# VHH binders against MCM-like protein MJ0961: the designs that were tried, part 15

Target 1, 362 residues: MCM-like protein MJ0961, of Methanocaldococcus jannaschii (q58371r317to678)
Amino acid sequence: RNEELIETLNELGRKKNIIDILSNYLISQIKGYELVKKAIFLQQIKGAFKFLPDGTPLRRDSHILLITDPGIGKSTMLRRIARLFPQNAYASVTTATGGGLTAIVTREATEIGDGWVVKPGVFVRANEGTACIDELTVDKNVMKYILEAMESQTIHVNKGGINVKLPARCAVLAACNPKRGRFDRNLTVIEQIDIPAPLLSRFDLIFPLMDKPNRKSDEEIAEHILNTHIETATKDYKILGAIDIDGITVDEKLLKYYIIYARSCAYIEENQDLYLGEFDETKLIMPYLTDKAKKMIKKYYLEMRKLGEGDNPIPITARQLEAIIRIAEMHAKARLSDKVEDVDAEVAISIIDDCLKQVAYD

## First folded at step 5 (VHH)

Design D2 (from B1, 20 letters changed; framework vhh_7b18_3)
Fold by ESMFold2-Fast, scan of step 5:
Formats: structure tokens, sequence, C-alpha cells
Structure D2 (fold): chain B 362 residues (1-362), chain A 122 residues (1-122)
């Protein structure tokens, strides 16, 4: 039990613009992309922990897709998030198989004798964390397994006499290039996404990141990347410099504690590892919708539903309503609130609306 | 199956130039980071250069300014242009695909070619 740490985390949550400041610090290796950084930060916070009457947990994770021109730094963002916590994991579809993402069964010697062994894939290893999936569109067969994992939140292995259900309740942070390698400004974004509608609809947020040539901005971004590599001991395992937030020194460790505190529960034990592992419902921040937030979300959903009637690339369904609720809950949790207020709904709606208009409603 | 075939090695005098090529097949080349490593006779492998899927490059200090890595995604080929060659550059040069190993926190190398011999002699 560390009371001083908890007091510091609570004080941080009261600071103005704390979500924007921490999200930029989380992915400091990339200059710009403030909205994308905020979305990824909120994804790490996760939504409210909810159950069906039979005790089955509902999805609290929002899935994010980055569709980028070459050179934007999507792989850097994915690798940064993958290294954030032990339960996060990285995979590239170019090297992955369906089994490498879900699970494989092999015959090998064990401590208890020879037999069949289940080796967990990326989704199982990322349980209660984030699965960072690079080069999403490179293999159509692999995309099928990704969709199944995202929908079921479990991986069922029934091979070689083994019948086991492995939990895979994780957020997916995926990245890919447009259909022809680069965005064509003369075509709609949706026409350039080579992803089947069922898989695309699982992503709450879709960010098209286009390389808009600006020599000065490109030079600033290059300088930032180079300076980061010069400052850090290695290019792959970067140590973030500390920042000051109104007299509080925030380093990598305090950032990680803040995310855990906001995400999993409002309690961190003195000797606790950063991974909390076990579910404790009584310790979770479970924000509830206020009447103002509920009214705002409902109004937006009904207007989008009306706009989405007819032939559209991305249909507006109850799935989008659930996405708005999850993101609003994440924002409330990120500011350490147990209430989803109008400010949380407003932020969630603005993010969803921006993504939908960029992708589906040009 | 994945194949990497290196060509372009040979005998060259100190100060000379060679261009190595690595032809890839059996995978989506444009999505992979590609690299070059070299093995001096009787020694271990030394990493030389890498180019990611976005075109960003990295070089070992001893070759920086002399070697240039590039790729042609249409031909599924990665190149290493070697200028101002020195006797210590004599090695078998291997082409490899790169992946990130989350457990070690470092880039690792997956598929390897058979290699091409570069000899710098005077």
Amino acid sequence: as target 1 above (362 residues)
Amino acid sequence: QVQLVETGGGLVQPGGSLRLSCAASGFTFSSYAMGWARQVPGKGLEWVSTIDSGGSTNYQDSVKGRFTISRDNAKSTVYLQMNSLKPEDTAVYYCATEYYDILTGSEEYDYWGQGTQVTVSS
C-alpha cells in the first residue's frame, strides 16, 4: 500500500488538460498526431467493466485502426504501446500465421513428460492488454482469424486431444497502408481501405494518416526522431525524459501507474507489479452515464442513424452507439471520474464524428 | 516458402565499389523491414544496415557514409550500394527480414539468404 503514490495520482487527475499532456508524453517519439495519441491513450484506459446477468464480461475495449502513407511512423506507435505493459504484444501479419495470432499446438517434451503443448499466440498473450497488429491487410486469411478473435474474446483450441478455452479480451491497435500503398487524394478514403466490412466495423476508430508534404514540418519531425535516438540508450528500448506538470515530476513509471490506476482499479498495492492480473470488481472505476451525457449521445446516434439509412460503406448500428459509450467512459476514467458527464460525451462524439466523416461521409 | 537470393558479390580493390542485390519471394516484400548482415571468415555475424517498409534507413557506424541501402518494392528486391570499400569489409554478406521481438525489446532477424562473398584485396 502506497498512500503517497495514490495521492500523487489523484492530484495529477485534477490537473488541467491532463489527458492531452499524458497522451503526448506516452507517444513522445512521434511529433504531432495529437488526436491519434489521445485515442490510443484512452484505449489503454479501457471502458467500464460490465457483465451480463450470467457473469459474462462485456467488451470494454475500443479497437483502433491506423491507415497510413509510408513513413508516418505507425510502426513506432505500435511498438511503443506494445512495450508499455507486460500484457501488451506486437505482431506483424507479414510474419504471423493464424496460429501465431491465436494459439498453436505442438508435440514436445515437458516437465511432466512428452505430449501436446498449447503455445499462446498474440491475442492470448495480450489478454487484458493491447494487441498491436502491424501490416493488417497483407494477408486476407489472417484477417479472418483476427475478426474471429475480436468477436469471441476467447480462443478455443480443440486439437490433438486438447480442448481448452483461452481468454483473449484485449484492445486491438492495428495499422496498414492504403490499397495501393499510398493515399490518392482524388479518391475517397473508404475506396482505398482493403478490409472486409465485417472486420472494418469492429474498429471503433479509424484514422487515415496522410503524408501532406510540408518541408518545414517534415524537417521538424525528422529532427525530433533523430534527437530522440541521440538521447536514448537504444533505438528500440527508449527511456522517456521526465516532464513537469505544475510541480509534479512525471516519468515513465508514474505514467504507467496513472494508466493502471485509471484503467484496472483505484488501488495499487505497495509491492504490486504493474500488471494486476486478477479481476477485482470492487476495485474497478465503473463510470455511469449522467442524464446530460445520455441525452447528448442518444441525440447524436439518432441523427447519424438517420443519415446512415440507405447505401453506405459503413452502416450505422448499435455498434456505433456502444463505441461512443466506451470512449466516453474511457475519457471519464482518464480524468479519474466515476461519472460520464457532458464533457466526456462531447469528446467521444467529436472523435467518432471526425473519424466517420473522414472515412464514410466525405 | 520464403526465399532470399543475394547476388552482386565479388573481388574488388580497396577504394572500389560493389552493389549487392537481394531478390525476395514467397512473402509480401513491401511490408517487411529488410537488412544486411556480414560474417567475416572465422567470426560471428555483424549487422550492417536496415531499411524498414516506410524507407527509413539505419547503418552501422563503420559503414555510414560509404554504404547505402535501398529497396524496389515492384521488383521485391533490396540493394546495398557499397562505396570506398576497405579490406575489413571482406565478408559473406547476408540478406535478412527483420521483426520486433517484444520480450527482448529489440529487432530480431527471421529469414536469411545463402549469402554472397565480398572480397576487398590489394
Scores: ipSAE 0.000, ipTM 0.108, lowest interface PAE 17.7, mean pLDDT 76

Design D3 (framework vhh_7b18_3)
Fold by ESMFold2-Fast, scan of step 5:
Structure D3 (fold): chain B 362 residues (1-362), chain A 121 residues (1-121)
Amino acid sequence: as target 1 above (362 residues)
Amino acid sequence: QVQLVETGGGLVQPGGSLRLSCAASGFTFSRYAMGWARQVPGKGLEWVSYISSGGSTEYQDSVKGRFTISRDNAKSTVYLQMNSLKPEDTAVYYCATEYYDILTGSEFDYWGQGTQVTVSS
């Protein structure tokens, strides 16, 4: 049975434009934004497992920031991803506390009396998954906890006689509005992002999503906001209908299996719908960077460094280089390849280039 | 500590064959790509072949079809089977684990001691 599933997943990985098809299917409730959908899909695939010889793990997750005009559907996108896997989690900064994001230590009644209890926050619950952080800019005091979690990948609890370190290795998918609630097309995008440089630099991809300035667009935005609020209030999200890919029926369950399989060839239990368990290390997809891909990425990076020698609000550093590598690895994994080839580098460069031109380079 | 130990080099006549072995220790072998590079007399190091953790292979054009890279994860060993050897293949062959250092342009990290291959009459 498991072998039949694996054969189907391998066949899907060979289909033309499979990444574009599956990424659109993942967030089918939003029209357009194909590049954003692809980036979010690749984020779910995660980068290669890499370790330094001393056993120190390297970051495999890419962090994505959506900075949007009202009504684009940012909350719908975040809640969709948060509900994709049990490891994913959603939080709005409007209602979140530092403890709600990290961990809370409280005194509660137990079966044998009162005691101190640790309640894991969003980042701990999202370990090995995706933390979806909505309304990022609404409370600047909360931003420090988000930055610290993204940097350390660990939450330290030292309260009530409890001293533990909790893993919080997760991708961050964050969303916010521009400084004045809506983009001003006469100002640069970066001038309208109300996020401190240390936190902003942690996001591999920053997508400004702007509405069209006309009355029909305003009506569509208002209707969409209303529909989104109704949908999220009921805790329902739209169930994806099945699609056909060259005779293969792909439903929500098969999409989830494909993502799990692409991450690391993780073993899928026959008698469990989805299982992320302990990975069989011999079956991990560990894509390596080919000479062609390496040369393409290096060339683009050096060209961007030259352009950035002027006065630029976002400096081009080793972080952008690492971001391109992570996304290229994600793309290779998403097509079930253990090689990062020129096609993967081209896609990663295109995504990064689009973001940089919209945010930093006009 | 990461260690790579190459064996199997020697003198062979043109058209002959040799099999190189590289025994690895000090890291989780199955998680890393492995490769072979060679230092031709009077030249710098040049890449010969890669094998990914998943078993996918890539070869330098000049050795493609003649050399075969393989790995045995249970033995933490990578192999290079060299067939139809040419005088131009004379070099010191080094085993390395692949590390993504694109800022420096390096192809490999953690070189072994090397093994001499000489192709001559």
Scores: ipSAE 0.000, ipTM 0.352, lowest interface PAE 13.8, mean pLDDT 77

Design D4 (framework vhh_7b18_3)
Fold by ESMFold2-Fast, scan of step 5:
Structure D4 (fold): chain B 362 residues (1-362), chain A 120 residues (1-120)
Amino acid sequence: as target 1 above (362 residues)
Amino acid sequence: QVQLVETGGGLVQPGGSLRLSCAASGFTFSRYAMGWARQVPGKGLEWVSYITRGGSTEYQDSVKGRFTISRDNAKSTVYLQMNSLKPEDTAVYYCAKEYYDILTGTSDYWGQGTQVTVSS
């Protein structure tokens, strides 16, 4: 059984433009934004489990921030990703509390007597998945909990006689509006992002999605909204229609299996159980960097550091190098390769470069 | 339980040779890429070499032509033959399972490390 599925997934991985096709299919409810869809798709593929010699774990997930004008469909994108896997979760900062994002400790009657009970918050529930955080900037007091979760990849509970650390190793897909609700074209993008530098620096990719003065795009968006209407939209979010890729019918189930397969093996563990959301970290294989890909990434990183010297609001550090490597590895995995080749490095550099030019540089 | 045990380090004079060995257990050795990284005092961690499942090898430019990585799947062991050693090669050498991030020196698992000192 699993052999036939694995054969189909391997065949899909050989198809031309498979990453572009699958990323557009993943968020087909939104028109355009192909680069953003690709980045979000790659985020679902995830990076490697990596440790330094001293046992320090390195972050395997890329964090994405969408800062958008109203009406772009950021909430639609976040809800789509939150529904993709059981490990994924959605929260809006408009209704979320610090405890709701991290963990709540309450006193409850148990089978062994009265005691303190830990109720996991969004980040803990999203462990090994993606936490979709909407309206990130509406409450600055909540931001400190988000930053701590992203930095430590754990939630520490020390209350009611309970002293535990809960894993929260998840990707963050966050969305917000600019400081004044809409982008001002006379100001730099960075001036309009109402996020403290420590939190902003945790995002590998920052996509400013501006409502461009394009009459045709506005008509297309309006027509889509009008045609979808609330009742039809509710039905459409439950299932996606199937697509055909050179004789292979791809439905949502096959898309999910492809993502899991790309995460866990890149052809190494043929006998792995392709259980949704289940994988063994010790069995994960990550593609290795070829010398050509390494030289391309290193050259770009050193040039990026030069641009970061002097008066620049976003510091260029080892974090950006790690971000480029993570995205290049995600791209190689997404095409089911055990090698990070020049094409993977080019795509990763292109995505990072596009974000930096829009956010940090003229 | 993954274990990587390095041996073969020591003190050697410039121009000398050493052979490092890494004995692996707790996983199907033949299915994984293996590598060597070193921690140079004051410079941080840097990758040295890796070998894929198929036997393809890659080297850091500074060791290319002097170091040779090899593997013995029957013994679950990866080797690093180091020739024409220089004082700059002085470091703690770590064996790594799935050493695929050659820019940051990150890996699934690291051995305990073995000290190599090149000095008179």
Scores: ipSAE 0.010, ipTM 0.428, lowest interface PAE 9.8, mean pLDDT 78

Design D5 (framework vhh_rezetamig_d1)
Fold by ESMFold2-Fast, scan of step 5:
Structure D5 (fold): chain B 362 residues (1-362), chain A 124 residues (1-124)
Amino acid sequence: as target 1 above (362 residues)
Amino acid sequence: QLQLQESGPGLVKPSETLSLTCTVSGGSISSGDYYWGWIRQPPGKGLEWIGHIYYSGSTYYNPSLENRVTISVDTSKNQFSLKLSSVTAADTAVYYCATEYYDILTGSEEYDYRGQGTLVTVSS
């Protein structure tokens, strides 16, 4: 029943470390990288729908770029997210075209005779979901289509009597290798990123993932324990891939319900595909910033602005402030809260700070 | 690195069937990312679209040629082919196989990956 499901989801939202537990479960195939997993999980929750005073809609999606050494499992992470919901999509730039990413218009037989037909590309298919773009840097010509889709959030088709704007309001989870195929620890991360500044600036979070050969870490130990719990839950409850959270069995389906519920507090029909149909904006969680959270975010932003004046590797602008606010909203929603509190601001600042210091401010 | 290469006879007699094959390498026809098409350029004229096929077998042909054209796909060989029946001297052209889509940024039909072209002469 929906009543019983909602009660279970609300109980999950009250559990300590629920976001950490669910984000590790979401990408359980990869050991470590807990911060990256958390960021990707929050990306699936999405920010609040909001508008400027003039009625202009603001972007609610956070875009994430993974710059990885070979063997880290970037493709595994991208494919996991692409398979999470029907509205998510995967594409590799090695095989993608501009039309494949945006829309293909071609001639076919139709019910009313022969004519032009629009075939939606990756960004249109990923509308209200996540577009997972692998091998981002292998073709510079393709980057212009990615940038255009990210900026416009719509694809306009005007061909053969067809005049339509296709929505492409999606999060982008992109991955690539460093310029030389592997990180050189003697160079700054930014020197090893072969992406034009306009495109690079659209990513709220940039994670350099370097190989950890022959290292023991607390994260690897934690992942081993989590994997053991997944195996134990599967054995005990006879449910493959499930975990136990204080007596609640969480499987793939319940994880998906939690994410959708966190986005909107809306019921998902019991016997229907997850998150299909119209998105009702009136039922969305619209968390508001508390005074304490506002003060924390503002203080951090001003400190980062001052640091940027020193070395000038990446300009700190209003885009970083908006990124922090989006992530804080995502975290509040992931806790099923309508308030962005100090804990949400702390997490958002931590994620942004780690990214900026790894990439530009060592 | 997607590559397309045409193959087939360079000389065809009037009233016979012209048969060309396109071999695809560096990618799979079954990917669903493209329409796989044939275009030609007669001497001193512009480019003429012949038709295309999708990996599912769906075809659409130029109405002026549709009664003479058959395009087929062989996913096991990663190839697609063109047959044009009842040829005349007017069918003499350079024939290209290509991937096909509409580029929204440029506002034009684009052929991202195109073979080198093969000259087919219709002569007795």
Scores: ipSAE 0.000, ipTM 0.163, lowest interface PAE 19.0, mean pLDDT 77

Design D6 (framework vhh_rezetamig_d1)
Fold by ESMFold2-Fast, scan of step 5:
Structure D6 (fold): chain B 362 residues (1-362), chain A 123 residues (1-123)
Amino acid sequence: as target 1 above (362 residues)
Amino acid sequence: QLQLQESGPGLVKPSETLSLTCTVSGGSISSGGYYWGWIRQPPGKGLEWIGHIYYSGSTYYNPSLENRVTISVDTSKNQFSLKLSSVTAADTAVYYCATEYYDILTGSEFDYRGQGTLVTVSS
């Protein structure tokens, strides 16, 4: 059956607008926000697997921050992603502790006797997945643990005779409200983000989602929510939740298979659960930058750097360049390509550019 | 107030490793308020970001330089260091150590900065 499934997945990858269609299906509970949904979908695909000569993995995950007015549905988006795979996890900073996010060391009885036991926190449990962190700005004391986990991609435990490094190579999808609970359109977006610069700089994409009261759009959103609620109320949810893509029925299970396949090009064993742990690197989709993609990314980077040389204070650094490359790799993988082409670079640049323009102005 | 001071050789031979140290006074590296970074300015050109480190040891490098750059921190001495391997004449520049934060509106910002040290790559 793996042959039939792989054939179906490859056929889906060749369909026009497949990334837009699948990203909208991934977060179908929310109407609109197509660019945000695409970015979140690409985040689940992850960038290229890269290692240093000593075997140390480099960051392949893009981190996304949603800073939203109330009512936009940030918690709905985060919970949807947290439920997507067993490796994904949800935490609200309102209830989370530093140990709950990283690791807790306690003394308890085991079958081999009493001893110190490490209980993995959210970041460790989300290894190779996505950590969905809600209400990010509600407790500043917790932010230092989040920053360390994002920077090191490991949680170091050195207590009770235990000295281990636990892997925490996960994407972070974080959400918060502005400082005053909702956006003030007379202030810059950055002034309304209550996040220390070191932590804020770890997010490749920052989406300010502002509420624009529009009765017609509100009615369309309300109708979408009601229709989704009605559909989920039936025992035939699987059938009602499926979509058709040029004769291929895509349900929740096939969407998950597509994401795993795109992430790693890993083969699904017959009568086995999808293994979301460490993969054989020979099975990984390892897209490389083509000369056209390199030229396009370099041109955009130099143009933005040049804007910073004059009176316009919008320079970019190597972090933004890395973010563009990572997102372009994700897009290439999402269309099942081993090459990052001009189309992938164009999409990555458009996402980064949109985020910068939204944060730089209203 | 926070003060940064570069130290290291002013002359390095081609193919050798450039090594610079930044000494921090008036504040602690382990306070966690900043990234601790290196930037350079080649003669007649603009500033180029090299990389930075957080006091925990987490590093980020300019992709153009990442295969040649190592930044390390010693919180006990309140110092951080730059090593740039396989230098060429193109690496001739005034090197600055600096505190860094990322502002999404303006990009990377440098709050406190050393006076700079000229490093010439020549045989």
Scores: ipSAE 0.000, ipTM 0.109, lowest interface PAE 21.3, mean pLDDT 75

Design D7 (from B1, 95 letters changed; framework vhh_rezetamig_d1)
Fold by ESMFold2-Fast, scan of step 5:
Structure D7 (fold): chain B 362 residues (1-362), chain A 122 residues (1-122)
Amino acid sequence: as target 1 above (362 residues)
Amino acid sequence: QLQLQESGPGLVKPSETLSLTCTVSGGSISSGRYYWGWIRQPPGKGLEWIGHIYHSGSTYYNPSLENRVTISVDTSKNQFSLKLSSVTAADTAVYYCATEYYDILTGTSDYRGQGTLVTVSS
């Protein structure tokens, strides 16, 4: 019976610093980068379903770009997220084709004879999940397929007599290296990102992860990686050990259930059977933006626009406003709230502001 | 276990409205997991997406058809319906009702009806 599980999930959502604790647990293989881990965790929670007056769905997913020096562990982060849920997917641009990312049309035997069949690619398989795209900048010809998928949230197949639109409403977690393989501290971050402006502008969050000459931090990161490998060697595979949160034992299974529950805004009746994959979707609560949160987000957005008019290479548009709202909704959902309050807006603003300082202002 | 079944007239006169109903069994049309959609295949041509509806009544139509298409949902009957106005011979096709939105817990859920042939003829 899942009544006890639902009670446990609700109790977890009330714990202090639950989002920070769970996001660090999700990517425990990498020491540090707490803000990046939080952003990736919130990306898995997803935003609210929103629609334009004409019925067109708005993007509920935030796209994250990690631009890293070698050895930071970007591939480890991406593979961890890709393995989290069946609807998540991993691709490296070093081996992926445009068709492998979108869809392939092939001839196969059917009930009515030989016909054309659509084989879904990474973005279609990642629908309602996360597409983890590694080595983003290694092949610029592939970038156009990624941009088209991110822009349309659909893959349009018009080949072999097939004319169909496949949903690809997924979060993109992408990673790459700077233009010259590693960051040059004498150049701005934006100069070192080898991504066309139309594609770069689709990422809500851009995290430059530099291999800093901080001896203590480097030693701590190295020790963490080594210790993680030593600990997992006894189990023949990398699994998360359990953690204790104020008397509640959280293992990987409970973490996954928490994420699924939070995606649904956690307002499902206690007798709902999560193992059947059957939520009562009529009970889903999508968080709404409170007046206090609206004022905070609007104030920051207007200040950001004023500052950006003369000094910022990244255009400040409605896209940034939408990004802040998405992240604030994700944070509210992650704490199992049907309201986006000032605390949610503060966290969303701090994440966006940190990215802007590192990419645009240094 | 979810099953979809199309029903409606197999013959429609030019300039009239094509009306089809999809009956859902083995699951609820009030499910937030699915967009409930319509797809057609004209003889000798590929599949063409028509549109879909969410249980809330929010609709999304193929831009090439949106001026002629209305999709509606009747939660009390566990049904959703397609109306296509001002039909011509080009609208002759096998019409399918289908789920198009991926299930959030189980992944892809490609449930589709068996299809119904609609001929536009005087």
Scores: ipSAE 0.000, ipTM 0.142, lowest interface PAE 17.0, mean pLDDT 76

Design D8 (framework vhh_podentamig1)
Fold by ESMFold2-Fast, scan of step 5:
Structure D8 (fold): chain B 362 residues (1-362), chain A 121 residues (1-121)
Amino acid sequence: as target 1 above (362 residues)
Amino acid sequence: EVQLVESGGGLVQPGRSLTLSCAASGFTFSSYAYGWYRQAPGKQRELVAAIDSGSTLYADSVKGRFTISRDNAKNSIYLQMNSLRPEDTALYYCATEYYDILTGSEEYDYWGQGTQVTVSS
């Protein structure tokens, strides 16, 4: 029953470290990378649903870039997120075309006869979900379509007598390798990212994941790969991939329900099904930023700007302020709060600060 | 050459206990996860319990009654079965999977020969 389920979800939201526990469970196939897992988990929760005065929706999604040495498991993380919800989608740039990412107009038979038909691409299919883009840097021509989709949040089709705008309001979880395939620890991270500045600036979070070769780490990676394969060997093992949180059994289904419930700001209308896409978001009460949280975020932003006076490795812009606000909103929603409080601002600042230090300040 | 050899099956009365053992050879035992599966006549094979380096998982039907454990020094895994019921009657298999990290390909599923457990008065 929805009532019993709602009670269970609310109880989970009150558990200590629930966000850390659930984020590690979401990507249990990879050992370590707790901060990356938390960021990806929060990305699935999405920020507050907001509009400009003219009715234009604001971006509530945070875009994440993973730039990794080979073997870290970036593709495993992306495929895991792509399989999480029907709205999520996976594409590798190695096989993707511009039309495959955006939309293709083809001529085919329909119920009313032959005609031009729009085939939605990855970004359109991922609307209100997450588009997982693997091998981002292998084709620079494809990067143009990715940038356009991220900038406009719409795909415009004007071909074959069809003139339509398709919504593509999705989070982007992208992955690539460094410019030469592996990180060189004698060079700055930014020197090793082969992505044009306009596209790179769209990512709120950039995580450089560098491999530290050692036998124990290799054995741990092997164990996680094997556990994933054993889990998929039978449906029973996949069902048994549950964890216990203070007497509550959390399986894949309950994890998905928690994410949907958190995304909906703990709101479920009596007559709607408890799954993605089944509720009217215009009726949701979004968490609001408290004065304490606003002051904390503003203080951090101004301090970062001061570090930028004189010689700066990377310019600090209003985009970083917006990114902090989105992540703070995600964290508040993830703990089932109707307020963005100082604890939420602190976590968001910590995540952004860690990324900036790894990329900009080394 | 990878081998899994099961032992410990037999006939037991309801409410009694039985311990199954699986001895593994031909590979680095500590690097892999292991599972116990069972198949009753006329039913599909089902996972009973699984163990990796730090975690265990159980089917709802056996949770609280069965315990899976491993001994890396002896290259063995065990299934301790308590409070046995007639519906636990099945052929029990030990299994592991080998993944080639260098090629990124799953090479083999390794299964033992199976050991019969019969719970009857």
Scores: ipSAE 0.000, ipTM 0.114, lowest interface PAE 19.9, mean pLDDT 75

Design D9 (framework vhh_podentamig1)
Fold by ESMFold2-Fast, scan of step 5:
Structure D9 (fold): chain B 362 residues (1-362), chain A 119 residues (1-119)
Amino acid sequence: as target 1 above (362 residues)
Amino acid sequence: EVQLVESGGGLVQPGRSLTLSCAASGFTFSRYAYGWYRQAPGKQRELVAAISGGSTLYADSVKGRFTISRDNAKNSIYLQMNSLRPEDTALYYCATEYYDILTGTSDYWGQGTQVTVSS
C-alpha cells in the first residue's frame, strides 16, 4: 500500500509554484531556460485522455522542438528525458534509419524455428512515453519517417507473413541547430529553421534558444563540451541530488512518482506497488475544461487567427487550438486538479504566445 | 463534413507519367497541410509527399521524380508522377492535417486511388 507516498505527493501538489520547482529540478543540469523546462515537464504529464465518438483515443501528447545555438545543452535535456522512464527513447538522426525510427523486420531464430521478427523502432518503444529525437536537421531524408509517425500514431508492419499495427502514441521532443549551426541575429528565426513546413507545423511548441555573445557564453560552451566528454566516459553518472520543498525531501525517485501520479492518480491509488512501465489508459486522469477556461482559450485562438491572417510562415489552424487545450490540461494535471481552470488556460496561452512571437512574429 | 476524393489513378507503363488529383471539401482548404501516402500489397503505408503552404517534403524513393502541388482556388492537391517504376505500384491516399476541436475530428483520409505500373 502506498498511503504515505500518496499523502506526500498530494502535499507536494498543494505547494506554491510546485510546477516551476519540479520542472527546474527535472532538468537541473542546465542553467536558466525555465519556460522550456516547464514545457518539457508538462509534456511528461501528458494531456487528458479523450475519446472520439467511435471509441478511438484522441492525441494527448504535445510535440516540442528545441532549436538552439551550440552549448545551450539541448542534447543534455533530451538525454535526461529519455532516461526518465523505461517507455522513453532516444535517437540521433546522425545514426538513425527509417526502420530504426519505426520498425524493422528481420529473419532470426525463434521458439517455433527460423522466421521473421519485428524489431520496434524508437517511436514504437516510446509508446505512452517520449521519443527524444536529437540532431533533427542533420539528415533530411529521415524527416519523412518522423512526420509519418507523428501523423499516424501507429506503425503498420506487413512483411514476411506478419500483419500487425504497433502503437506509437508518444510525445516527440526534438532538437537541432539553426541552418548555419548558430543563429544570425540579423535574420528572422523562421528563415534559420531547416525543417519543411509540413513537419514544423506538427510541433505544438518551438523554442529558439539563442546564446548572447560574451565571455560567460564562451565559458559555458567550453564547460558543456568538456562535461559531455566526462559524462560519456562515466556510464553510471548521477546528475541529480535531492532538494527540500518546505520540509519534504524530493529526490529523483519522488519526482518520477509525482509525474506518474499526475498522469494517473487512480493508477497509483489502486496499486500496491508503483509501476513505472506502461500505462493503463482506463485509469488516466481526465480533467475537464471549465466554461471560463473554454471562453479564455477560444478568445485567444480567435485573436491569433486574426493576427495570422495573411502570409505567415506557420499557419494558425485548429491544431494551435488543440495545442493550447492540451497544454492547459497538462498544467491542471500537474497541480493534481480534475478541472482545467482559468489559471491553467493562462499558462497555456502564455507558453504558446511566447513561442509564436519568437518564431512567427519577429 | 470534411471529404477528400482522389482521382487520376490507373494502369501505366514503366517510364511514363501520371497525375493524381485530390479534391477537398467541407473546410477552409488554404489553412491546412496535405499529403500523399501509398500502400503496396504486403507493405506498410508510407508518406510519398507533403505540402503546407508553399513548402514541400518528399520520400527519398520519389525525390526528383514526383512533384506535389496545390491549387487553393480549386481546393485541390496534385501529385505529378514522372519516370514511373514497377515499385511505384500501390493504392495512393490523400490526407489532410485538419482537426476540429468542437467535433473532435482529426486528420482525414480519402478512399484511395490505385496506381499500377506494369508492362
Scores: ipSAE 0.000, ipTM 0.159, lowest interface PAE 16.2, mean pLDDT 75

